# VH-VL binders against Uncharacterized protein At4g17700, part 5

Target 1, 164 residues: Uncharacterized protein At4g17700, of Arabidopsis thaliana (Mouse-ear cress) (o23610)
Amino acid sequence: MEEYEFLVRVREAGGFDIEHLMDTKPSSCVIGCREFDNNDDYNAHIVLFARMGIHKYNMIQGTNLQLSCVEKYNYRSPRVYSAFYITLIAKDPDACNSLVTFQTRVVEEGFNMTKLSCNIARPKPGPQENAALPRHSVDLEPVDVFYKGSLPEWPPEDAFNDNI

## First folded at step 1 (VH-VL)

Design c09 (framework fv_concizumab)
Fold by ESMFold2-Fast, scan of step 1:
Structure c09 (fold): chain C 164 residues (1-164), chain A 123 residues (1-123), chain B 112 residues (1-112)
Amino acid sequence: as target 1 above (164 residues)
Amino acid sequence: EVQLVESGGGLVKPGGSLRLSCAASGFTFSNYAMSWVRQTPEKRLEWVATISSSGDYTYFPDSVQGRFTISRDNAKNSLYLQMNSLRAEDTAVYYCAREVYTYGDSTYYFDYWGQGTTVTVSS
Amino acid sequence: DIVMTQTPLSLSVTPGQPASISCKSSQSLLHSDGKTYLNWYLQKPGQSPQLLIYEVSNRFSGVPDRFSGSGSGTDFTLKISRVEAEDVGVYYCMQSIQYPLTFGGGTKVEIK
């Protein structure tokens, strides 16, 4: 079963750094790798998801990381939901604005962000750390949500004057 | 040649139960997700249930959630719909349909449909 | 739930003339994977529904090239370039971008 074996390898690799696996991807499997670009049709969603991940991490760890830029994201879109594995660069003001490669996984259930879950929000693990995803059968399994409290708010200035 | 044959329809009173069956042939049944779609007397099509190829995942609209159960027996090439607490609004022709859904596949549609079996919920 | 609206309710077409059916969704059917999940089915009198077009514009196996689908976002069209007697029936659009799967109300096509 080539598709199942491929998805197992994606999980074992952690889902964020899978470019080296794409040459073995079955054509039936809907997994994509994208570098972040202003021409990305979903760039506003990806930026929102990136900010959600940083906010979750900051709330839990007591840090003050700030989004610098989104580097890339991988997506997987089974029927049940869409999963986004976002790699971004965060700035740490408490460490002289040092840069941190950060990873967040956001699952979108329902159209147009009606239900969002963030179950991974972390600095990128080092080479000796286990980067593997949980061992249940891939993106279709129930995903634990570690986010606590209300959704973060980052409205643009014009959001308060929306006149449609 | 793909064939889907439904059975088990009939007349039942409100609050009653009924079990529909669909016998599949002409393809590797265990490789496909399967669905039930009903057509009301007004000719509206309504999706009722989907079951994954393995049988491990099932999906329902709110209107039947908790009342209907979908199951399959891959060794017998058979699909089932157990309908409990039936209501007048469940009156319809029930079609078994093969869903093109591969794990990770972005293509979702019903390529082959059965002939349908009629369920009438009336006092 | 995504609401699918079809127009017109019915069409009477002279044989050999074109026919056009519209389908509108309450939300965009474009998915994050770059695909648009809109499908068309035909139910001939006394028969079960059958697949005509999947993913907006792809003809299912055996479907004549006189059938074509087009559209994007929330607006979709099914066209029959030269209607034949065998094309009589009710046409339904369906979105498959999210659960619950939903269908349009149907458009009946008949010959004058």
Scores: ipSAE 0.006, ipTM 0.506, lowest interface PAE 10.7, mean pLDDT 78

Design c10 (framework fv_concizumab)
Fold by ESMFold2-Fast, scan of step 1:
Structure c10 (fold): chain C 164 residues (1-164), chain A 123 residues (1-123), chain B 112 residues (1-112)
Amino acid sequence: as target 1 above (164 residues)
Amino acid sequence: EVQLVESGGGLVKPGGSLRLSCAASGFTFSSYGMSWVRQTPEKRLEWVATISSSSSYTYFPDSVQGRFTISRDNAKNSLYLQMNSLRAEDTAVYYCARDTLYESGYTYGMDVWGQGTTVTVSS
Amino acid sequence: DIVMTQTPLSLSVTPGQPASISCKSSQSLVYSDGDTYLNWYLQKPGQSPQLLIYKVSNRDSGVPDRFSGSGSGTDFTLKISRVEAEDVGVYYCMQGTHWPYTFGGGTKVEIK
């Protein structure tokens, strides 16, 4: 499979629901899919990015959507940036706590990944009747505790100790 | 008990065809990708073909692309490898294997292997 | 294609002593999701290959603690802390990160 044809298919799918395309991925394309589970090493970052997308949408649309859980995310890391295509379930308190499948794309770029941008933040296009909590949801309590705790010291006491 | 049983191997002349079968039992066949891996007389392992759980996607190395076809019948818990235009270099023991391939295109690896069936291509 | 190089070609071990096998890939095996899909298989005499370790360091069900895998990027090691008679066979590394999937040439382990 030509690289251009693969990228066209990814673009047509919008980057969020591409599991069906991965079997035809050229080895030169750096894109992966992950279901959000208890072994996810990126839990803290993904939850933060999910909340960023919801917040952006709420500010622009005047809504009050709340993060319920993360369903999955696709990770793309070409040489100059890292992009996360996050699919999550949100609750809408203004609509009797109805569930909404929501999509957000967050990009980390620049030296030491200091620039963050959110260029997609929206309810998943199409009908919402199938929005549901994943069967094996991840416990978000540890992530929340991390962000509610005391601020880390910077730099750490051992930042300049090569023998740590 | 998870079990894979291959059949269909034999002696065939160059240019001939063979169809290998694999019968699976002891697990939900339709939930796993499946692969064929061959072992040459020199004991090298070579990946031959993979099929996704839904049959939506099939993969082959260039050495067999266009000559081999992989298929499955989830209702019968069966996997097949159709081998056409056989060459001496296709002589090997062919193993059926359960593949922890996700539809996303990555694999943890093949975790259960059959006993193998011998294919000899010789005049 | 990714070339997988195993060393040594063969290894004779006194029972109860440790054994170490190296596997090197021609390119990094880190997938875009941050995981490394490097597996180890054992083929005992007269038997089919069996999975020992997946994703570098995870033992498959029923695999004894004496087997351990480690490594990152392009350099991987399989260690057997105390070789037993039942560990005799040919060990293969395999990468599932890049298509086509490729295997190492094998390392034969036998008892002295």
Scores: ipSAE 0.000, ipTM 0.478, lowest interface PAE 16.0, mean pLDDT 80

Design c11 (framework fv_concizumab)
Fold by ESMFold2-Fast, scan of step 1:
Structure c11 (fold): chain C 164 residues (1-164), chain A 118 residues (1-118), chain B 112 residues (1-112)
Amino acid sequence: as target 1 above (164 residues)
Amino acid sequence: EVQLVESGGGLVKPGGSLRLSCAASGFTFSEYAMSWVRQTPEKRLEWVATISWSGSYTYFPDSVQGRFTISRDNAKNSLYLQMNSLRAEDTAVYYCARDSYLDYFDYWGQGTTVTVSS
Amino acid sequence: DIVMTQTPLSLSVTPGQPASISCKSSQSLLDSDGKTYLNWYLQKPGQSPQLLIYEVSNRFSGVPDRFSGSGSGTDFTLKISRVEAEDVGVYYCMQSTHYPLTFGGGTKVEIK
């Protein structure tokens, strides 16, 4: 019961801004919060996933957002899958190079972590918007997902961009 | 409290088909991998199928690969096992089990009996 | 496939006495992540299997401390320090390090 209640609160908060919930986390829940830095064990993966999320959003929306930096990420990493909730700053060249806080959720799934999918890619919802995920969307493809599907076996060209 | 309830078992002839269902409650179904495990009349336990939390990845032993399909409907908190080309050796009690990410089965249903006989 | 061998096939125990069950795998169960995925289940008469021990030595929620698991590599043991009437049933080990997941043949524990 305690685990279920905690996961409901995580879903209602949208998964990206859950630092205020971590003090109530049951020990059975494998969920963590990290600020991005050079000592991060997931450094390379997180940057790759951030680029993939921006790329998918750009393809769907016809935008040209560019990764500026990764701010933070939350992870849920049971044995057979890992879900990453990445908050990043993107630059929008179509809006005078303005900075946009952007969110993407990338799931690495399979026994050997060999498959990827991007389930959420969006600008961070504003103060007046509900950031909560629908109940059926927790670690699924949510109703509000901009992109659904698997990432290619070979990363897209923008994943190797060295300008970050 | 975690609860798993199986249904759909019955008597079927060799070569026939049967679909099992499992209704889950008491936990966030969409966040767990799920499995089917069967118990033969000789009381041996055999893993039958596993499906990832999203439904995107499925795993089977060779004995049922190509004949059985596992699927889930996360909106309905339901797990399914479609069994085709049934054989006498598929006769067993079939259990729905919550899979702790392919580590172990922490909760099991009550089971549903499948008998393959003419 | 990994073969899991349990001994003994059956065990008749005087109430309050200890019981020990062995489980041996045909290959090491140490995973590349440094963990060993060997689990124990109990099936009481007329009931579904229930988890007792996961990852060699961790007791599942509600499992009495008279149950303990140990072992490494290919050789594992489940011990019951003092068998009680409610412990009667068939005990199964299971490995989940290698695909396909495989179970031992079971050990029946009964009271004399």
Scores: ipSAE 0.012, ipTM 0.527, lowest interface PAE 9.0, mean pLDDT 80

Design c12 (framework fv_concizumab)
Fold by ESMFold2-Fast, scan of step 1:
Structure c12 (fold): chain C 164 residues (1-164), chain A 120 residues (1-120), chain B 112 residues (1-112)
Amino acid sequence: as target 1 above (164 residues)
Amino acid sequence: EVQLVESGGGLVKPGGSLRLSCAASGFTFSSYYMSWVRQTPEKRLEWVATISSSGSTIYFPDSVQGRFTISRDNAKNSLYLQMNSLRAEDTAVYYCARGPDYYDEAFDIWGQGTTVTVSS
Amino acid sequence: DIVMTQTPLSLSVTPGQPASISCKSSQSLLESDGYTYLNWYLQKPGQSPQLLIYEVSNRFSGVPDRFSGSGSGTDFTLKISRVEAEDVGVYYCMQAIQWPLTFGGGTKVEIK
């Protein structure tokens, strides 16, 4: 597959569900697809990004969704930024602990999360649903400032269990 | 640092030809879509051409289709625009730009530009 | 082709005052993947255009937080909360949802 055809199909799939295209990925493309697991080089970042997406959605919608597990993510890492398309399962305690497939896109600018933005945070749309949130940037302060004061437990105990 | 440097601009008569070059440095040139964007004397920006990372896919607007050819040499980190059958309306500053890529679809790095003047 | 219309053509702003620029597209820039492919560029006098905002509201690296982008569908706005001398120049919006890529006509921002 030519790189154009590949990128068009990635675009048509929305960036989150592209596993069926990876067998035809040209070597020149800087797009990757990964199942999330305990040995992922970005596991700490991906979990953080997943929680950011849920937090953004909860703040805007007034919900209380909780991260259950990260299912997968796709990434694109050009020099300017890294973009992560994360698919996760969230639990809704206000709806009998029902499970929701959730999607978030997080962009990392600079090295080591110098600047983060989250421009997609939503339950996965159905074929006839358009439930995407307004596309506004959520710029975060550098990680060093974000964790100033009480440091979180690291790695989180649940980051290494079978559910994440 | 990331840098794009254009060359090859000049004065040509209508119907003439000119070849522009863009030298890239500071990034993995072979991994990026590359484009040419021009700015008219009236200061309008017009997209001219885009070429994929491998060079296999090329896009042009109708206004230059059949007259312009975009190409690249990844071993030399160079982008080219061959301009044939030039018209007065092709007079512009021509910028080499990185992108647009699928996920951002933006031109994130621009060169300094090279001036093309088509006049009798 | 998608037509991009910017208003106003020019703004003369007292330093420290806000500025607002509108960009309207002839058709929706919302793609089926959920992304809206609208970018903003700034061209300072004597310089090349530079990326300011990508995908409606995301500030590019090094862009001050006084710049903000918003909008959806066909109606987009770039705001500068307090205009500084270094913000003078011509601002352009661009759609990247389909070929050919098209730019707005530009809005010139100058200091009063």
Scores: ipSAE 0.013, ipTM 0.505, lowest interface PAE 9.0, mean pLDDT 78

Design e01 (framework fv_enfortumab)
Fold by ESMFold2-Fast, scan of step 1:
Structure e01 (fold): chain C 164 residues (1-164), chain A 118 residues (1-118), chain B 107 residues (1-107)
Amino acid sequence: as target 1 above (164 residues)
Amino acid sequence: EVQLVESGGGLVQPGGSLRLSCAASGFTFSDYSMNWVRQAPGKGLEWVSYISSSSSTIYYADSVKGRFTISRDNAKNSLSLQMNSLRDEDTAVYYCARDYYGEYFDYWGQGTTVTVSS
Amino acid sequence: DIQMTQSPSSVSASVGDRVTITCRASQGISSWLAWYQQKPGKAPKFLIYAASSLQSGVPSRFSGSGSGTDFTLTISSLQPEDFATYYCQQYDSFPYTFGGGTKVEIK
């Protein structure tokens, strides 16, 4: 399969729920699917991007959603930009702390990651009755501890180099 | 360098169970789908099971469906195959193999031998 | 399931010979076929993917061709280290299926 055909299917699926497409991923294509855990090399940046998406949505919609945990993310990096499709669980304190499956897409463009944009920040379309904490969810550190800590080298040394 | 090391094989009677493990090192395990492939004595290669990087997609060969369960632990860089209701026909060397994006198996373990015999 | 048929099941050859192995799929698989080499007591080693793409480190005497249902692996000038069993594998759809293998043995 050509890379173009695969990327078209990823776009048609919306980019967030693409595990069913990975069986047809071309070997030269730098797209990965990862379930989130706290030993992930991208951990600090994925959490930052998740918080950014929640913040953007809250500012635009006047809500107070709070990040509970990150479920999974998909990434791609055609060298001059990186795109991250993050699926997370949020709590809505204005609705009895109900859980919301939330999606955000963050793109890093340009040399040295100088242009960062959040172009999708929304509750997952469709019914929310399936929103639940992942089986292996891990408590994220408080925001102030996260920002005060040292971030890992970005991007991770071998994250985009899966060629043999 | 990339290494895959299988363990857990042995001699078992028909109807018994075994759990195979595969320890991965030298690469980001959570970025790759994984497979189990077996080879009966003097026979060819037979694909057994597939698991995607996130465990969201799992496939089994018809011959093992309902008896074998594939699983992975990305935090521990390990792949497992739980084998129940073993039959004589399951006697084989079992290899774990890294799946290069749904295409070919670019790295294989050394294999672990499972013998089902009464 | 897609059935993969290899022929011949074995071939006797001498160093320097040109060896051709054929693999046929029971339905069209485009170019989604890989070739593996297996020596006795060892795990298989991949050689070729996408029917004709040679992996880095594999000698240029190995080549693959074909698309659809008929595929060929060719060794242009057999070397002592090439005596092994060769397998084709389709990855067009699950379940993944292998050919029965072709044993290349000393004449």
Scores: ipSAE 0.000, ipTM 0.456, lowest interface PAE 14.5, mean pLDDT 79

Design e02 (framework fv_enfortumab)
Fold by ESMFold2-Fast, scan of step 1:
Structure e02 (fold): chain C 164 residues (1-164), chain A 118 residues (1-118), chain B 107 residues (1-107)
Amino acid sequence: as target 1 above (164 residues)
Amino acid sequence: EVQLVESGGGLVQPGGSLRLSCAASGFTFSSYEMNWVRQAPGKGLEWVSYISSSGSTIYYADSVKGRFTISRDNAKNSLSLQMNSLRDEDTAVYYCARGEYYDAFDIWGQGTTVTVSS
Amino acid sequence: DIQMTQSPSSVSASVGDRVTITCRASQDISSYLAWYQQKPGKAPKFLIYDASSLQSGVPSRFSGSGSGTDFTLTISSLQPEDFATYYCQQANSFPLTFGGGTKVEIK
């Protein structure tokens, strides 16, 4: 299996639920899958990106979803283009604090966060029973300091919002 | 099966405008970054413009900035390049190219020729 | 902008020869370099990414090496279908830039 063929299959599968492809991953491939926990080196970035996705969805749909926990994320990190496929649990205060599995894809372009783009922000498609919090809850307080100031009122501009 | 097909090239007077189109098929267009690359007669390759998978991030070569506009329609699997205020030095074959592997181009269209001349 | 300099501009070779093409970046680009083959009248063909990773379906006689600022494309035993112009491209930062090309010609 070549890296090119693997990356094509990952993209065609949508990027969020790719566990079934990981057995064929070449060792040279920069795609990774991670469960979110306190020892994750990307904690601050992933929480920031998760909040961006929820914020974008809320602005467009008029909802008030709140981040409850990050379940997992997949990443591709090639210097000028880094993509994160984040699966999280959101709480809906307008529906008796029900939990919903939510997906967001955030792309970081250029070094040191020159440009962030959020091109997918939506509840996980398909039949959905009551979502459950991940077994290991993560303390988000240390990463919240990176959210100094208010989030932008306007989400990053998108040419198309068909990914919602 | 996977292919990019370009159209819209032609002969234009200096100062004129043209719109190039690229039709994608055989892959999930909305999952890939897209680029335009051009090549003047007998010369090398020159990168022109980039657009992210969602369309929210766009870059241009300095030589075309302010004159060219890249756009995409993910529902129609199409990429476009609106070219205004065309100059003699814009004469080239224009290629549509799919971005992959750290912004390398793994799939290319056949090219469409733009000639700017009086 | 990162300037990419290829050498030589052209090389005359015979079938079976080892051909080496070099590419130099004006700034450190780590391994973020791709190689392309272009035959007359055709679109470029993707050969190598990340300096040394061969694209699926490309013959094993092609290989890439290098990191930082100095890169090499090698064709270990030139075949008739390999007579073409070869381009390097840095993928480290925008604007993306190509080398000037190296034409591999029949001796």
Scores: ipSAE 0.006, ipTM 0.519, lowest interface PAE 10.3, mean pLDDT 79

Design e03 (framework fv_enfortumab)
Fold by ESMFold2-Fast, scan of step 1:
Structure e03 (fold): chain C 164 residues (1-164), chain A 118 residues (1-118), chain B 107 residues (1-107)
Amino acid sequence: as target 1 above (164 residues)
Amino acid sequence: EVQLVESGGGLVQPGGSLRLSCAASGFTFSDYYMNWVRQAPGKGLEWVSYISSSGSTIYYADSVKGRFTISRDNAKNSLSLQMNSLRDEDTAVYYCAREDWGYYFDYWGQGTTVTVSS
Amino acid sequence: DIQMTQSPSSVSASVGDRVTITCRASQGISSWLAWYQQKPGKAPKFLIYAASSLQSGVPSRFSGSGSGTDFTLTISSLQPEDFATYYCQQAYSFPLTFGGGTKVEIK
């Protein structure tokens, strides 16, 4: 039950800033923290996921935030389910291109992005705000639930062009 | 304090329709997965339907698949169950249940009664 | 579907008795099992999760054990407020399924 207790602590700490919890991680728990760079094996996926989060937020809030760079991400990768907790910097063209620290969580089920879900997309909360993740954000994907078929229709055609 | 309040139950004839609602308060509704669980008179609990926090993932029990539709409105903190083509065996108290860590139900509403009878 | 079988279906007991309720899954579910208490005319109450973890506010006389396919709920010293029906639930896979319930009634 050490793994369950650790995952509860990750959830309550918010999942994005969990470096202080990694010393207590059980050996059986596949969670990692990474600084982002262009040699990362997940570079293409992480940038796409970051853009998904920004796009979702913009649609809902009526904003025009643009991805500047990815700062870091945490991942959980057991079985065929992976969760990514991405911290990024966005520009706000409606506020003199001011920089906004932004957070998004993307879950990938299966391989090669066969099913993607984005359920957190927000500016980074302040110390007084609730930073806790949604209940199932850290663990407990159903073992017999899977997406059959094609990649999601939504991947942006310009995700890796010269404008980033 | 967490509160879940169901409404919309009643008496309906076989083949009819009802829409159940669940009003949530005391927590950030958009952060939680929600479920409907029913209980026929004098019988045990039966899971009916599941919806993820965003509404993107939905599951149904085989007994209601194709007839019931679960939905949520995170702006209004409400969960709904549209019930069509009702049968005698759908007679039950319907509970709105919040999902805790894992697929566990940590808070339940008081239930709303659905009676399908001629 | 994972079938959950509870035994006994009912048990008559007196205050102070030790009560044991069993739950068997038709396939391995690791420790993904919860127990609920339901009093007549009331909604179920969350009692135990992950087979053995007690929910906050639940008295220490309740305990759960087991893993895989065989699980047990124990009430070490039955109190008047414990007369109720108890249900196990597997949280391993969809569809989610409950046991048939065990009614603990006054002798």
Scores: ipSAE 0.000, ipTM 0.494, lowest interface PAE 14.9, mean pLDDT 79

Design e04 (framework fv_enfortumab)
Fold by ESMFold2-Fast, scan of step 1:
Structure e04 (fold): chain C 164 residues (1-164), chain A 122 residues (1-122), chain B 107 residues (1-107)
Amino acid sequence: as target 1 above (164 residues)
Amino acid sequence: EVQLVESGGGLVQPGGSLRLSCAASGFTFSSYSMNWVRQAPGKGLEWVSYISYSSSTIYYADSVKGRFTISRDNAKNSLSLQMNSLRDEDTAVYYCARDLYYDFWSGYFDYWGQGTTVTVSS
Amino acid sequence: DIQMTQSPSSVSASVGDRVTITCRASQGISSWLAWYQQKPGKAPKFLIYAASSLQSGVPSRFSGSGSGTDFTLTISSLQPEDFATYYCQQADSFPLTFGGGTKVEIK
């Protein structure tokens, strides 16, 4: 399998459950699959990203999911950025503390984590649901854009005015 | 089918401004990084600017930095290039080009528009 | 910036000939190299990525090789539709840079 064909298949599978494709991975392709391990070099970052995904989903959907544990993650690290496809278990207190498999994608763009984007944050689709990556009309806002705001003028014109 | 259609080119005097647009169809525009590439008459290809799918990462060639601004509107499937302080050497056909990978930056251009011509002359 | 140097700048060839075009990067770029074909008045067409991976739909007579700084595009048996200008492009780092192009002309 050529790299482009391999990456098309990864994309069609949604990027999270790709272990069955790894035997056909071209050597030119910088993709890895890892089970979560407390001795993982990425442990702190992966947990942070998992929490970011859950938090973003909760804010947008009005849910209260809580991180239970990280199950696994896939990574892509092509030169300028790294992308992480994280599968985790979340607890839903609004549904009798039921456990739900949750997926989030976080991208680090630029040197030393200058920009973070989270564009996938969702419960894992079931067998009858489309597991493909989200379309533009349902994509979540990137984390850096979502939390970005304009600063007020400092000081505002009326900052020192009293009521008259 | 994937289509990229550029517009907004024309004749302008040095120091003037133009805004180029690229209309995308046939694919999930919001999932791909996009680029502008130009070609001066009878010359080779020159990369101009890059924008990530989320607009969070933007790069420019040194020759256009501070003068050109790349932007995108994912709701309208459009890419734009605002060109200010134009110079004779900016005369070229401008192509918009899609990065090869869905949701994964590659730096390879699998689909190109047909180009729009920008002529800067005194 | 990474400079991409192509040679030759032009080559005259006949149908059925084996054509070889070379591309040299001013610093190591691993396998982050693409090849494009451009016909007069048309946009470039994507041929090869990752130095040696042929894009779907591109005829098997096209092949790429190399890594690091030295790369080659080969057309094993030139066809009439292959007369065009070919460009290499590094995708290792920004700014992205193209070679100067090689024009393959009819002999």
Scores: ipSAE 0.015, ipTM 0.543, lowest interface PAE 7.3, mean pLDDT 80

